# Designs tried in a protein design chat: VH-VL binders against a6qqv9r220to316. Part 10

Target 1, 97 residues: a6qqv9r220to316
Amino acid sequence: DCRICAFLLRKKRFGQWAKQLTVIKEDQLLCYKSSKDRQPHLRLALDVCSVIYVPKDSRHKRHELRFAQGATEVLVLALQSREQAEEWLKVIREVSK
Key: E = the ipSAE of ESMFold2; O = the ipSAE of OpenDDE; V2 = 0.75 times the mean of E and O plus 0.25 times the DockQ between their complexes.

## First folded at step 5 (VH-VL)

Design x13 (framework fv_roledumab; at its last look DockQ between E and O 0.87; V2 from the best seeds 0.71)
Fold by ESMFold2-Fast, scan of step 5:
Parts: structure tokens; sequence; C-alpha cells
Structure x13 (fold): chain C 97 residues (1-97), chain A 118 residues (1-118), chain B 107 residues (1-107)
């Protein structure tokens, strides 16, 4: 059972993006390349990450959630809207407690 | 400013081939997925094909699969759509369109007309 | 493939009218719906994405709503430049599909 699930964009190397099924289950964030994949391509423990929300505005093209472990950015996700970003951020904060 | 310009359309007989081009300017072409969308006279929009930013992943509508080939040249900021074994039902205005990876189209070209008639 | 059905197929309206166009998906597609405006002889123009998000530069009289299978595009006070054909499009899954279009004509 998952807490939240949606197709989100994952930032790839050199500024490209890929639309991937993204799931939060328990305290982990999982990314799948395809909805038919049985194993996630990326698994991230949320309790060891910080997250910041960078809203879309005149200087920023996308609503982004940026995840870091220490000073290292380990994941950037783009969401369709501020509402979706805030919904995901709320769940992330709840499971990180 | 973002601009997409299609070319290569024309009038051909069934069974013949055409090569369509789309030249992009005003953005980093190699960072976007691109699509072709067509519209038959007095009809609606039909998605034709997609190509990933590096050309490694391509998808085609079932109606054109095996006949059309999509490619891109990132060094020339150009898309190509090779139309083979053309049929009267392929008659349409062909648009190239830009995709920020969601699968919707924020910028479209003006279109190029392909007419297949006997 | 996911079928997108628009209603009505066409209708006549006057400037100042409130216009409502409906789009129905053959299966649940969450909020993965975009709307486009196409004027005669021109390429489509991007209006709305994520069912309800207005593209930058699009007038606020345009709005979108809906989730799951039923979606609506509304123009609150029709202007002369709004006479056009409108298309919904799902981008939940491939193949990408459009509604058949709704033509808004001047009375």
Amino acid sequence: as target 1 above (97 residues)
Amino acid sequence: QVQLVESGGGVVQPGRSLRLSCTASGFTFSSYAMHWVRQAPAKGLEWVATISYDGSNKQYADSVKGRFTFSRDNSQDTLYLQLNSLRPEDTAVYYCARDEYWGHFDYWGQGTMVTVSS
Amino acid sequence: AIRMTQSPSSFSASTGDRVTITCRASQGISSYVAWYQQKSGKAPKFLIYAASELESGVPSRFSGSGSGTDFTLTINSLQSEDFATYYCQQYYDYPLTFGQGTRVEIT
C-alpha cells in the first residue's frame, strides 16, 4: 500500500527529464521507469534526506522538490502544480517524522 | 523566442515517399522531447510520433508504425519524419511540437501540408 | 487506447457569453489533461495543462476543471478572439489522444 503515487518528472543528467511512476511507501520514495516494472529503478530513504520546494515562477520553469543527503543533491522531481507539490511535501514531512 | 518551422510537404501519389523537416530555434533543442501531430482536412488532431531528447526512444501511432521513421539531428536543431508507403488517409497538415516531457505540447510549428491522391 | 469525447461538437455564441466545453475520458486519467485553442488556418495554441493550470500568457477568463474521467473548459466572458475550435488531450498514457474538437462559432 502506498501513501501517494503519481507520474512525476525525474531530473536526469545534463538537464533532461523523464516521466516516471513515483511512489511513497512507508518512509521510502520509489521511482519506476515503467508502471509495468516490478522493481524500482531508484529507492530513497526519506528519513536521511532534506527536501526543499522550489516553486515555478518567472525564474523557475518547474515546480521542483529537491532532495539532498548532507550537501549532496540526490534527487530532483518536478510536479505539475503547486497543489500537487504541496500534497507531496506534506506526505514527505509526515513520513520523515 | 521559441520557433518551429516545418517543410517538405507536397502532393504525391499513393505508395510514394516524402521527408518532412522541422527546424527549431530559440531554445536548447537537445533538452526537449519532440512530437509530430497531424490534422486531416476538416478533421481533428492526431498524435503521430514522439522522439526523446537524444533520439534513443521513439514511439509511433499504430496507424503509421512500420511506414514512418522519426529522427533528429541535435547538431542542426532539426527533426525529420520520413513518410514511406503513403496512403490517401495520410493526407493532413503535419505539425512538429515541443514537449517538456509531460506529453503535452507547449509550442507548435505552422504545419506543412501532405496530400496523397491518385 | 484512451478515448477522449468532447461535447458539444459545435455551437453558436455571442461576445460576453459564458462558454462551457466538456471532455470525457474512457478511463481514469487523474489530472493529465491539456486544452488547446485552434483558430481557422492556424496551428493549435496551448491553453491549459494538469486539467486546471493556465499556461503563461493565457487570459484569466479561461479556466479548466475536473479529475478522473470528466473535464471542463470554461470561458467566462467570450471575446471576439475566442471564436475557435477547442481540443482536449490526455497525456496519462501512450498513445496520446485528443478529443474530436468543439467549434465555437459567432452567432
Scores: ipSAE 0.690, ipTM 0.914, lowest interface PAE 1.3, mean pLDDT 92
Fold by ESMFold2, look of step 6:
Structure x13 (fold): chain C 97 residues (1-97), chain A 118 residues (1-118), chain B 107 residues (1-107)
Amino acid sequence: as target 1 above (97 residues)
Amino acid sequence: QVQLVESGGGVVQPGRSLRLSCTASGFTFSSYAMHWVRQAPAKGLEWVATISYDGSNKQYADSVKGRFTFSRDNSQDTLYLQLNSLRPEDTAVYYCARDEYWGHFDYWGQGTMVTVSS
Amino acid sequence: AIRMTQSPSSFSASTGDRVTITCRASQGISSYVAWYQQKSGKAPKFLIYAASELESGVPSRFSGSGSGTDFTLTINSLQSEDFATYYCQQYYDYPLTFGQGTRVEIT
C-alpha cells in the first residue's frame, strides 16, 4: 500500500539530523519518529512541492533531496546512496504529476 | 582531522564505580550522535550506549541499563560514561565512537581499559 | 534484538586470493549494514556502509553486497595489510548489534 519507505535522515534546525521512518503513501510524504509510532510527526503534500537532488561529492557530504514550496525550503532528507536517492526521486515525481 | 580520546579506565573491584570520559576535536561535536562500544578481552564488539547530539535522547544495552549513565557537555566537547555497580562481565576496552546519525561508527577513539576483578 | 551471524569464524588465505565473508541477520534489515576492520590492539576501522558503499580512503579491492538478511564482504586480491578481524554491524534498529567477527589470517 505504501509506494516506498525507508529510514532516512530528516534535517532539523541548525544542521542537526534525525533518523525517521519516511513513507510515501498516496500523494503524501510521512515521517515517523520510529517504526513503533502510529502517527506521523511530519506530513507533506507532494503535489505542491518541487524537489531537487543534491548528490554526495567532494563538496557535498550527503545525498540529499531538498523539498520546496515556492521559494521556501520545507524539508531536507538525506539518503545513503545515489541509487536510493534516484529511486525515491522517481516515486516523488510520479506522485507530483 | 577527527580525534576522540578516552580516559578514566582502571582496575576496580566488583560493585565499585568509574567515570569514563571522551574528548573530541576536529569536528562540530554538538552536531553528532555519539556512542560507547566495548570489547571484552579476546571477544567481539558490543554496543553499550547512544546519546543524541543534544543529549536529550539516550539508549542503553540491556546489560548496562540502570547501572550506566551517558552524558555529554557540548561546551567542552566531552562525553562521560558513569559506570556504577560494576561487574566482572563489564571488563573490556571501552571505545567512544562518532555517528553521522545513521547508527554506524565512522570514527573511533583508541579506547580505555576497564578491569573489574577482586 | 537483531542477531548478526558471521561465517566463517576464521580462515587462512594467501596474498592475491579473493576472500569472502558472509553475515546473516535474524530479520530483514534492508541494506542497513556496516563493515569494520580491526587489527590486533587497535580500534576498528570503518570500511563500508549501506551494505555496499565504500567509505572514503578504503581501497577498491574491498566491496560489499547484499540486502534483506544476507550480506557479503569481499576482498579481491588480498594484500598483506588485510590481516585482521572483520565485523558486520546492523543499524536498522536498536539495540545496535555486531556479528561475532571473522579473523582473516595471512601467512
Scores: ipSAE 0.638, ipTM 0.909, lowest interface PAE 1.7, mean pLDDT 92
Fold by OpenDDE, look of step 6:
Structure x13 (fold): chain C 97 residues (1-97), chain A 118 residues (1-118), chain B 107 residues (1-107)
Amino acid sequence: as target 1 above (97 residues)
Amino acid sequence: QVQLVESGGGVVQPGRSLRLSCTASGFTFSSYAMHWVRQAPAKGLEWVATISYDGSNKQYADSVKGRFTFSRDNSQDTLYLQLNSLRPEDTAVYYCARDEYWGHFDYWGQGTMVTVSS
Amino acid sequence: AIRMTQSPSSFSASTGDRVTITCRASQGISSYVAWYQQKSGKAPKFLIYAASELESGVPSRFSGSGSGTDFTLTINSLQSEDFATYYCQQYYDYPLTFGQGTRVEIT
């Protein structure tokens, strides 16, 4: 019942990133600290989020998906490639409609 | 520019201890996990240890677990690897490397040589 | 631990040759593979990540491919500066592991 899953980077405070198992199930995005964890430490309802893709345009940047609820950014994920980002974005758009 | 400089290598007898250091510059050290990777003479690369950005999480290869201790001082932009109970098979060039957050190594130091022999 | 079996261990090639190095993972690791180049007496150099993403500054003659268990590093037209040892590495899970390396020697 999982639409898509992968290890992605979640942006943390003070500019750090954390590698986390990220899953889209139904219309929710779930983040797990470990693949062995039964419960996600983060749940995000995708139907109330706007998502934008920001491509990597330099050596120091990453492919990012930025999630916002209204005017507030609530999550930033980094992907390893443009292809991966587009794949995730496609799924997000499908479950958000 | 990102720079990593290892030090502390040398020649020691089996059972002795050694402390390696790695000084980082050119980036926000406290924002990155760091690694030690070693390479025995004429051999391949072997991951040794990983430390999280704040030092709260440490992981070690089974070959060094219980003998090596990884630490960091973010105020000094420095990594430390305490090598205890050294064995001849620990003989290697020891590299410090920066984590790209995924678990691969985007920047490496020049390495410091550790030789364990009777 | 995830084993990375790299092949061949070594081979000779000439400038202009198309070079292919293979790395096989003992289990599925998606695309969490990096490639490094190491010249004699030097530290490894980061080349490729995510199996096929070229690091900035790396010549376009280098390319990576693969997913799951089988991965390939290709040098389209070998240059004199490319004679070195190459390593694959998985970062799917700890412990982090490398292939045993492939030495590319000049004919």
Scores: ipSAE 0.673, ipTM 0.918, lowest interface PAE 0.8, mean pLDDT 94
ESMFold2 (binder alone), look of step 6: mean pLDDT 93; pTM 0.950

Design x14 (framework fv_roledumab)
Fold by ESMFold2-Fast, scan of step 5:
Structure x14 (fold): chain C 97 residues (1-97), chain A 118 residues (1-118), chain B 107 residues (1-107)
Amino acid sequence: as target 1 above (97 residues)
Amino acid sequence: QVQLVESGGGVVQPGRSLRLSCTASGFTFSSYAMHWVRQAPAKGLEWVATISYDGSNKQYADSVKGRFTFSRDNSQDTLYLQLNSLRPEDTAVYYCARDEYWGLFDYWGQGTMVTVSS
Amino acid sequence: AIRMTQSPSSFSASTGDRVTITCRASQGISSYVAWYQQKSGKAPKFLIYAASELESGVPSRFSGSGSGTDFTLTINSLQSEDFATYYCQQYYDYPLTFGQGTRVEIT
């Protein structure tokens, strides 16, 4: 049913990070606070947002996927590796026709 | 290049206090969460406390809650751990460590020894 | 708290041996496991994260595997510099917890 699923870090208000079960299902990205939660804490339609990958380097401490609707950044996820980021980007591009 | 240097350890009697410091260099200190991890002589590693990049979020091991206070000064690239009401079981080498992915320790200091005995 | 249990507690090995250390979590932690190497009198060194990803600069003879509750660190052909204590750590949830350590000793 889901296209891809992992625990990712989600950037919260005030710059804090939280590990959340993150799922792409159909053309939506869903974040859950735990695997026991039935309703997602966040729903994001991927067909109307852009995504930028900011890899970890000397100026960036994390591998980040930054999602925006127009000029507004609506979600920042941190991933554990470049390989994980590339995997997620591939799925995002496939569902965002 | 990345360097963490702990100081402030020593020998103290039970019930006394110590303040540990960790000075960071070689990276943008204000961009990283930081940790304290300790190791008792001939024992394993025990996580002690975590502080977010801006100091707004702190977490402590149950064994030290209410006794230890973690803080940071981003203007001086320095971490502090205030150890109050010290117990013999707090005897350990205390390491500061840089956070990676909110819970990993990618760089460690050399450690500073705290001995609590009479 | 999530308990991390390593086995064995100590291990005698010779240069060239394949060494396997296991780590078990008391609950499912997905792939949120790291491994650290600690040499006598030194601070720990970060080796592996996400159960199987090598930290940059770590020799390819080191590998990690596992998911859920059971995790393994393998050193494919032990070198003299690999005699050390190895720790697994979960970073799935706070409080952060380590295994008790596995000491890899010279035979």
Scores: ipSAE 0.021, ipTM 0.729, lowest interface PAE 6.3, mean pLDDT 88

Design x15 (framework fv_roledumab)
Fold by ESMFold2-Fast, scan of step 5:
Structure x15 (fold): chain C 97 residues (1-97), chain A 118 residues (1-118), chain B 107 residues (1-107)
Amino acid sequence: as target 1 above (97 residues)
Amino acid sequence: QVQLVESGGGVVQPGRSLRLSCTASGFTFSSYAMHWVRQAPAKGLEWVATISYDGSNKQYADSVKGRFTFSRDNSQDTLYLQLNSLRPEDTAVYYCARDEYWGRFDYWGQGTMVTVSS
Amino acid sequence: AIRMTQSPSSFSASTGDRVTITCRASQGISSYVAWYQQKSGKAPKFLIYAASELESGVPSRFSGSGSGTDFTLTINSLQSEDFATYYCQQYYDYPLTFGQGTRVEIT
């Protein structure tokens, strides 16, 4: 069963943002285009990623979680509030152990 | 200061057309998705349509799909809502609203009244 | 579409009262709920987003709570300018939908 799930915005090419059902199961983060899809559009193993939280402020328009594998940014998610971002970050760190 | 001003409302007979406009000021209009929300007399709020920041994506409520057309002119900071084949149940105050983020509305215009009757 | 149902539809209150308005979604929507205040003859005003986050400039007597399907707007110590109609709205999925509104009347 999933540890946490919500519709989050995923950053796409050319600055587009797409709302996707985002789920953490076991040690993986999964993004689905819709709740009716059987297969995730994106699958990311959390144990091989670093995550950085970039809060919304005067220079940053969104609350973002940025995921990298080594020096390469592989995923950027936008969350609707600081509290939601902190909740997701807590789960991510717990499953990455 | 963020401001949205609607215009173009009026009284029309069923089957007629109107074009509503919304002029934006005080923010970078081309960076925001925008919405139209309506409210029939003594009734609640009903979302009508959404347009993306660049006008490439649009969504409509089922009640207006095929009759209403949403567009924007980013060079003039203006929204347009073309209302065709108007019905008495389209009678409402029409508000334009700014998408703060994710489909929630942080700024609203004052509204423009559309009345569809004989 | 996700149906939003508010309770009660209307009620009478006095200045100083603690007021609670509830909103129920027909399916789980996490915390994707906003609340708006509408005074007679005026456009709605943005109050709360993400179920519990207060919009800048909104008085601290307003608060929101809830997750999943059940959400609440609370006004602690009602003021004269708070007599208005309040709407919840889900932004979990399109089409965007509002509750039917709750009118807070004097007396």
Scores: ipSAE 0.008, ipTM 0.637, lowest interface PAE 10.1, mean pLDDT 87

Design x16 (framework fv_roledumab)
Fold by ESMFold2-Fast, scan of step 5:
Structure x16 (fold): chain C 97 residues (1-97), chain A 118 residues (1-118), chain B 107 residues (1-107)
Amino acid sequence: as target 1 above (97 residues)
Amino acid sequence: QVQLVESGGGVVQPGRSLRLSCTASGFTFSSYAMHWVRQAPAKGLEWVATISYDGSNKQYADSVKGRFTFSRDNSQDTLYLQLNSLRPEDTAVYYCARDEYWGYLDYWGQGTMVTVSS
Amino acid sequence: AIRMTQSPSSFSASTGDRVTITCRASQGISSYVAWYQQKSGKAPKFLIYAASELESGVPSRFSGSGSGTDFTLTINSLQSEDFATYYCQQYYDYPLTFGQGTRVEIT
């Protein structure tokens, strides 16, 4: 059913982050506050979003996937490693196209 | 440089209380979750409690739940751990540690010793 | 709770040795494992996160591997400052749990 799932950090207001179960199913990305939650608190259609990968380096402390609808950034996720980020990017691009 | 300094440890009899403090410097304290971890003499590490960046979410190990209370004052860059109803098995060095939300601890204080004995 | 079991509990090694410490989780935890080094009388020091990602400033002789339930910490060429106790920790779920520790002692 799901294409990929993992606990990822989601960027919140004021620069804070929250670790959330993140799932890609069909062409949607879903974030759950807890694995015990039945409904996602965020649902994003990937076919209307662009995604940019910003790798961790000396100036960026996290591997980030940034999602935008048009010019508006709608979601920023942090991943643990470049490898994880590339795995998620591959799935996102497959379901978006 | 990131620095965490614990204080408030001491020697107490069973049933008594202690209040531990941890003062943070060198980073934006209000942007990090924090943890307390303890280590009994010659034993391993045991996670005790966590508090979210704003203090709204707290979790405790089963062994201390109902007896220990975790709090933070973001205006003073300070953590507090209230230890109530202390038992001999609570004897340990208590460390505070920093968490960038993942749940691993990237900086630790030097620890403060709590000894519970009759 | 997720149990983390380390093996061995202790062993003796010499400078220049390649040493491997094993950590096993009681359930699948993907790559949500960190490793710490603790020298006698000191606080633990953070070494590795995400099973294999080395923290900045940690010598490259340290490496981590594994996914799912089995994880290893390797020191490629042991130095005198590496004699210490090493702990794994899972951060997949609460309560957070540590392995019992592996003491690396000088021969």
Scores: ipSAE 0.639, ipTM 0.909, lowest interface PAE 1.6, mean pLDDT 91

Design x17 (framework fv_roledumab)
Fold by ESMFold2-Fast, scan of step 5:
Formats: C-alpha cells, structure tokens, sequence
Structure x17 (fold): chain C 97 residues (1-97), chain A 118 residues (1-118), chain B 107 residues (1-107)
C-alpha cells in the first residue's frame, strides 16, 4: 500500500515541531499524530504541490522538505539526514508524474 | 561554546523534595526542546522527561509521572526539574541534555547527584 | 515501551582491535537509533544518529549500521581513548529508551 513511511518532524505554527507518522500512499502525503490513529490529521495531494529541499548547513539547522501550493507554503517536514531526504524526494517525484 | 550546567542535587530523606536547575549558554536556548536523563550508581541511562522549546508540551517517564514537574524559563536560559515524593530508587546522577529535534541528545551537562536515603 | 538490548554487557579489547557492539529493539524502529559513549565519571557523548550518521567531530573509525530491529556500532582500530561504556537509544517513539550499555575495557 504505502510507497514510503517514517516518523518525520512536522513544523507547526510558531516554530514548534511534532514527530508524526508520515506516509505517501498513491499520490497523497498523509500525516498521523500517532500510529494508533485511523484518520490522518493532514492530507496533501502531491500533484498540486511543489517541493523544495533545504539541506542542513551552517544557516539551516535541519534537512527540510518544504511543500507549496502556488506561492503558499502548506507543509514543512524535517528529515534526519540528506540520504533520507533524497529517498523521500525520489518517491515524491515518482508519484507526482 | 555550547554548555549546560546542572545544580540543585543533594542528599535527602525519602518523601522529601528537591529542585534541579540547568543553565544553558552558547546557543539559542528558546529554540530547543530539552531532556532530563538520569543514571543510578553502576546502572545505565534512563530517560526522565522532555519539554518542548516553549514549555507547552511535556513528556514524562511512567516511573516519575505525577511526582516530577518539568519547566523552563526562556528569558533566563534555565531549565527546572521539581522532584517531589522522592524514593530511594530515584537516587541517580541527573543530566540535562539538548534535544536535536528528533529525541536524541547532542549536548549534555555534567550532571548533578541526587541521593535519597535515611 | 520499546526495549533495547545490548550485547555483550562487557568485553576486553586491545588498541588496534576492530570492536563490534550490538543492539536489538523489541519491535521495528526503522533507523531511529542513536549511540553514545560514556567514560567513567563523565557525561555521555553523542556519537551517531539515524543508525549510521556520524556526528561532526566524531572520529571516522566509528561507524553504525542496521535497520529495523538489529543495530551495530563498530570501532575500527580501537584507540586508548575509546575504552568506555557505549549506549544505544531509540527515538522512534516515547518513552525514549536506552540499551543497558556495553563496557569496552582494556585487555
């Protein structure tokens, strides 16, 4: 069913981060507050989003994937490593075509 | 230099209270979640509690829930752990540690010793 | 809670040896494992995150591997400053849990 699944940090309002079970299934990205939840609290259609990867460096504290619809940033996820970010980007590219 | 310094440990009888402090320097304290981790003599590491960057969300180990209270003062770059109803099994070195956003600890203080005995 | 079990609990080694420490999780935790080094009387030092990612400043002789339930910390060509206790930690879910530790002592 799922193309890729991991606990990722989701950026919340006012700079808070929350670890959430993040899943890509079909062409959607789904975020769950916990693995026990049956319904995702966020559902994002990947075919209408652009994604920018911001690597961790001296000015950026985390590896981030930033999702936008038009000019509006709708989701920011933080990943543990460059390798994990590249893995997620590959899947996103494949399901967005 | 990034640094965490704990204080407030001591020797107390069972049932008493202590307040531990951890002072941060060298980084933007208000941007990081923080942990308390303890280690009993000749034993391993045990996670005690986590507090979010703004203090609005807290997690506690089951063994301390209801007895320990975690708080922070971002204006003073200081972390607090209130230890109530202390038991002999709470005897340990208590470390504060900085969260690298995922739940692992990249910077640790030197620790402060809490001894609960008669 | 997720149990983390290390093996062995202790062993002796000599400088120049290749040392392997194992950590097993009681359930699948993907790659959400960190490793720490602790010398006698001192605070733990962060070494590795995401099972295999080396923290900047940690010598390249340290490496980590594994995913799912089985994880390994390897020290290639042990140095005198590496005699210490090593801990694995899962951060897949709360409560956060550590392994019991593996002590590497001099032969």
Amino acid sequence: as target 1 above (97 residues)
Amino acid sequence: QVQLVESGGGVVQPGRSLRLSCTASGFTFSSYAMHWVRQAPAKGLEWVATISYDGSNKQYADSVKGRFTFSRDNSQDTLYLQLNSLRPEDTAVYYCARDEYWGYMDVWGQGTMVTVSS
Amino acid sequence: AIRMTQSPSSFSASTGDRVTITCRASQGISSYVAWYQQKSGKAPKFLIYAASELESGVPSRFSGSGSGTDFTLTINSLQSEDFATYYCQQYYDYPLTFGQGTRVEIT
Scores: ipSAE 0.020, ipTM 0.718, lowest interface PAE 6.1, mean pLDDT 88

Design x18 (framework fv_roledumab)
Fold by ESMFold2-Fast, scan of step 5:
Structure x18 (fold): chain C 97 residues (1-97), chain A 118 residues (1-118), chain B 107 residues (1-107)
Amino acid sequence: as target 1 above (97 residues)
Amino acid sequence: QVQLVESGGGVVQPGRSLRLSCTASGFTFSSYAMHWVRQAPAKGLEWVATISYDGSNKQYADSVKGRFTFSRDNSQDTLYLQLNSLRPEDTAVYYCAKDEYWGYFDYWGQGTMVTVSS
Amino acid sequence: AIRMTQSPSSFSASTGDRVTITCRASQGISSYVAWYQQKSGKAPKFLIYAASELESGVPSRFSGSGSGTDFTLTINSLQSEDFATYYCQQYYDYPLTFGQGTRVEIT
């Protein structure tokens, strides 16, 4: 069913972060408050957005995947590790083809 | 190298106040949330409070809510914990700790001892 | 609050032994578990995050595993510097909570 799923941090308005169950199904990325929720709070079509990986370093405190539609940033996710970020990037690239 | 140095601990009577400080070096202090964790003699670790990178969001353990106040001064790379209405059960070593991923602690200070006794 | 329960509370071991410490969460916490080592009279030292990811500089004899509610810390071949108390911690939700600790004592 899902290609990949994990609890990831999602950047919200005002710079707050929230842990949400994040799932990639088919060509969409979905965010849920918890695994018990039936409806996602965010639905993003991966074929219409670009993604860049911003690794954690001295100027960036989290490993981030930043999603944009054109010039507009629509979603920022934080991952626990470089390995997790690379795993998610691989899946995103595969489903976006 | 990352360092955290606590100070301000001491011996006080119940009902009194104490102010703990933690001085940070070796990382961009203003970019990270910070925590206080305490440990009573011969007991385990207890999380006390968290403060966001800019000081706008704070979380407190129920046992200290309303008595302890957490603050930070990013211009001085310093963390403060104001301990009010101290009780004997607040007796502990207090550690400041650097946040990672909004909840685990990759660096710890040496701790400062707070003793509340008559 | 999410309760973290460690077992055993203490363990007597010799150098060269394989030591396994268990940590159980009162609810599902995915992989949001960290482990710490504390030597007598010292501050805790960070070992592991995300249940299984070793902090840089931590010896490879340490490993973590688990997901959901059950987690383990393993020391494959105990060395003299490993006699310490070990704590698990969940960072899935606030309030942040620790296990009660497991003391690894010399036999």
Scores: ipSAE 0.009, ipTM 0.641, lowest interface PAE 10.1, mean pLDDT 87

Design x19 (framework fv_roledumab)
Fold by ESMFold2-Fast, scan of step 5:
Parts: sequence; structure tokens; C-alpha cells
Structure x19 (fold): chain C 97 residues (1-97), chain A 119 residues (1-119), chain B 107 residues (1-107)
Amino acid sequence: as target 1 above (97 residues)
Amino acid sequence: QVQLVESGGGVVQPGRSLRLSCTASGFTFSSYAMHWVRQAPAKGLEWVATISYDGSNKQYADSVKGRFTFSRDNSQDTLYLQLNSLRPEDTAVYYCARDEYWGDYFDYWGQGTMVTVSS
Amino acid sequence: AIRMTQSPSSFSASTGDRVTITCRASQGISSYVAWYQQKSGKAPKFLIYAASELESGVPSRFSGSGSGTDFTLTINSLQSEDFATYYCQQYYDYPLTFGQGTRVEIT
């Protein structure tokens, strides 16, 4: 069973955004293009990633969670609110332990 | 740098089999879905098959279902396509291609390997 | 399956020309279209994703537009290296499908 799931915006190259069904199950983050898909388009092991939260403000258009493996940014998700970002961060921290 | 290198193509008679391989380097292979795309002589591109990052899920074009089998070995960074019961209409250059991390489109392609099915 | 239809199948063009290639989907696919360039004897090269987003390293004379069912690839001021076959591809739903290709030929 998934710990948390929602349609989140995923950042594509050069700043375009796409809505993806995003799921955290066990220690993995999975992205699906639709709820009908049986296989994820993207799988990210959370135990080997760092995550940074960039809140929306005058210089930042969206609430973003930025995931990196080492120095390489591998995933950027946009959330609807600070509260949603904090909920996702809490789950990420719990499953990464 | 990202590299995909195909091998295993050749000339075979109808009904025979070939195993194609694609060796990946320069990226975390186990994090990407991979595809095979083919192109018959003087024709366009045709998607053949998709395999998920962990090999647990696979999708095939209707034209190859039941004859082709897609697999991957993440420990060796290698992709395989087993071609069984080959038909003349399977004659094509076969490309392995990386699923763009951010979509179901193909950001890197190998140079292809030619499969010719001829009597 | 979603059919992708390109028109025309070929263009004859000269360097400096503005070339527009059309791609039509048999159903609404939002902006989930990629474009590829293929030169004779070579593997395809990725150009554009999400109908209009240019891949890094692709010259700015290339641009894409469209949403829903109608999409275009434009080459503003064609160069000699641009004579090639161009393919659109939808990635809205499986099976993944390509247009049949549009060949841009020199006069």
C-alpha cells in the first residue's frame, strides 16, 4: 500500500510542468502518467536521495521539492501548498529511515 | 556521456530466432524504462516494446506479441530482445532507446542493428 | 491506437526557406508530442518534447507548436544540414505511435 499519493506537477527540462500521479510506497517514489497505468514511468529510491524544499515566494513561483542523487538533480515536484509540501516531506523522512 | 550500443542482428530465414542486446553506459541504467523501436527499409519508425526500470512490467506492439520477449539485466547494464518466429515483415533496423526520464519519448538512441529475414 | 498523420509526405525546399511540417492526432493528446530528425543512414535525433520544448543543443531555428490534435514543427531559415526526415510521436497513451514521416528534400 502507498503511504501517500497525489497528482503533483513534475518539472520537465527547461521549466515545463506535467501532472503525474505520484506515489510513495515503502522507500520508493513512483510517478505514473495516469491512474490507469500499472507500471510507473519513474522510480526513485528515497534512501539514496537528498530532498530540498523551496517554498513559493516573490522569486519562486511554486512550492518545489527538489531531489538529488549526489550533485545531480533527478526530480523536481511542485505541490499546491506549504502544508502539502510538509506532509510529503514528513513521509519522505519516515520512509528514508 | 550516455551511450547505447546494439548487437546481435543478422540475416536469418523465416521461422528462426535472434537475440538482440543493447549495452548502456554513462547513466544509472536501473532508473530508466527502456524501449525498442524498429524501422523497416525505406519506412518509418515503429515502437516495438517497453520495459520498466526494474523489468517487472513490459508492453509490446500488437505485431510482435507472443513472438518477442524483452528483458534486462540491471547488474550488467544490458537490455535484451529475443526475436522468435521471425517473419519477412520483421526485417528492420532495431534501435534501443532510453525513455526520457521526464516522459515516454526517446532522448537517446543507439545506432541500431540490422535484422534481415529472407528466404 | 492513436494514429499520427503527417502532411505532406515530402517537401522540396531550398536553404533559407521557412518549412512547416504538420502532424495530426486522431484524438486529443494535450501537448504530449515529441519530434525527431533522422538523416539518411543514421539513428533518429531527439528535437522537441511537450509539443514546443526544444532539447538542449538543438538550434533555435527549430520550433514546435500546437495542442490537442494539431501540431507543427517549423524550421525558420532552413540550413543545408536540415535536409532530413522528421517524425512526430505521441506519448499520451500506449501503444506509442509515430507519424509516417515527412522528408525535407533539397531542390
Scores: ipSAE 0.006, ipTM 0.597, lowest interface PAE 11.5, mean pLDDT 85

Design x2 (framework fv_roledumab)
Fold by ESMFold2-Fast, scan of step 5:
Structure x2 (fold): chain C 97 residues (1-97), chain A 118 residues (1-118), chain B 107 residues (1-107)
Amino acid sequence: as target 1 above (97 residues)
Amino acid sequence: QVQLVESGGGVVQPGRSLRLSCTASGFTFSSYAMHWVRQAPAKGLEWVATISYDGSNKQYADSVKGRFTFSRDNSQDTLYLQLNSLRPEDTAVYYCARSEYWGYFDYWGQGTMVTVSS
Amino acid sequence: AIRMTQSPSSFSASTGDRVTITCRASQGISSYVAWYQQKSGKAPKFLIYAASELESGVPSRFSGSGSGTDFTLTINSLQSEDFATYYCQQYYDYPLTFGQGTRVEIT
């Protein structure tokens, strides 16, 4: 039922990274804290969000997708490779239309 | 090469206004949060204000809230800080600074001096 | 507001010394601490973020450690260019706050 699904690192408000099940289903991005969770900890409507890809380089330790609603950055995900980031960006663009 | 250049400082009497500017170059300005940090003579650093990458979210230190307004023009790669109702305790070098996601400052300008005295 | 207290406020050191500057937060701030170096008449220079992550291009003699409330900046073999004032800063919550600074002077 999901378009794409992976365990991605989510940036927590205290600078820690937590590996969480991340799913795009329909036009929503859902993050689950653990495999035991029945409900996602975070629901994000992708049609009202902007996403910026920040690749890993000398200043950036991780490949990051940063999601904003208006001016407010609401979610930062870290991916393992540029290829994974581009795959997720493709799905995000498709569901946002 | 990342550069931030402040301007607009000067000597003014209490109650007057100044407009500070900071011109950015060498990076995608519209992708970064920007900040003003000040330093009074022989004192430490004090955070003044933060503006989000698109200008819609702003934070101010309590000491300047209601008197200072922060804005940005992403088409010109320029920050503005409007200083109204200036007080002697606002006397400081004002730095503009850049952050990525979190509120730490990876690049700073050279600073512009604001002196408020009678 | 979260208060950041540095110690000592100033001290004298010689080249080759191992120097440690401490920074204490008035509440738990996890690892949300940055460190800056400021030379007389100059803007601050970014050194460290997330308590221990060294900025690219900063010499490896600099290191940071700590979590929660207690943080340290260490210079393991002081060089002549390291005489400066050092500031810690928390970015756990707004308002953003700095320590009062530690001035490292030549003996």
Scores: ipSAE 0.000, ipTM 0.584, lowest interface PAE 13.8, mean pLDDT 85

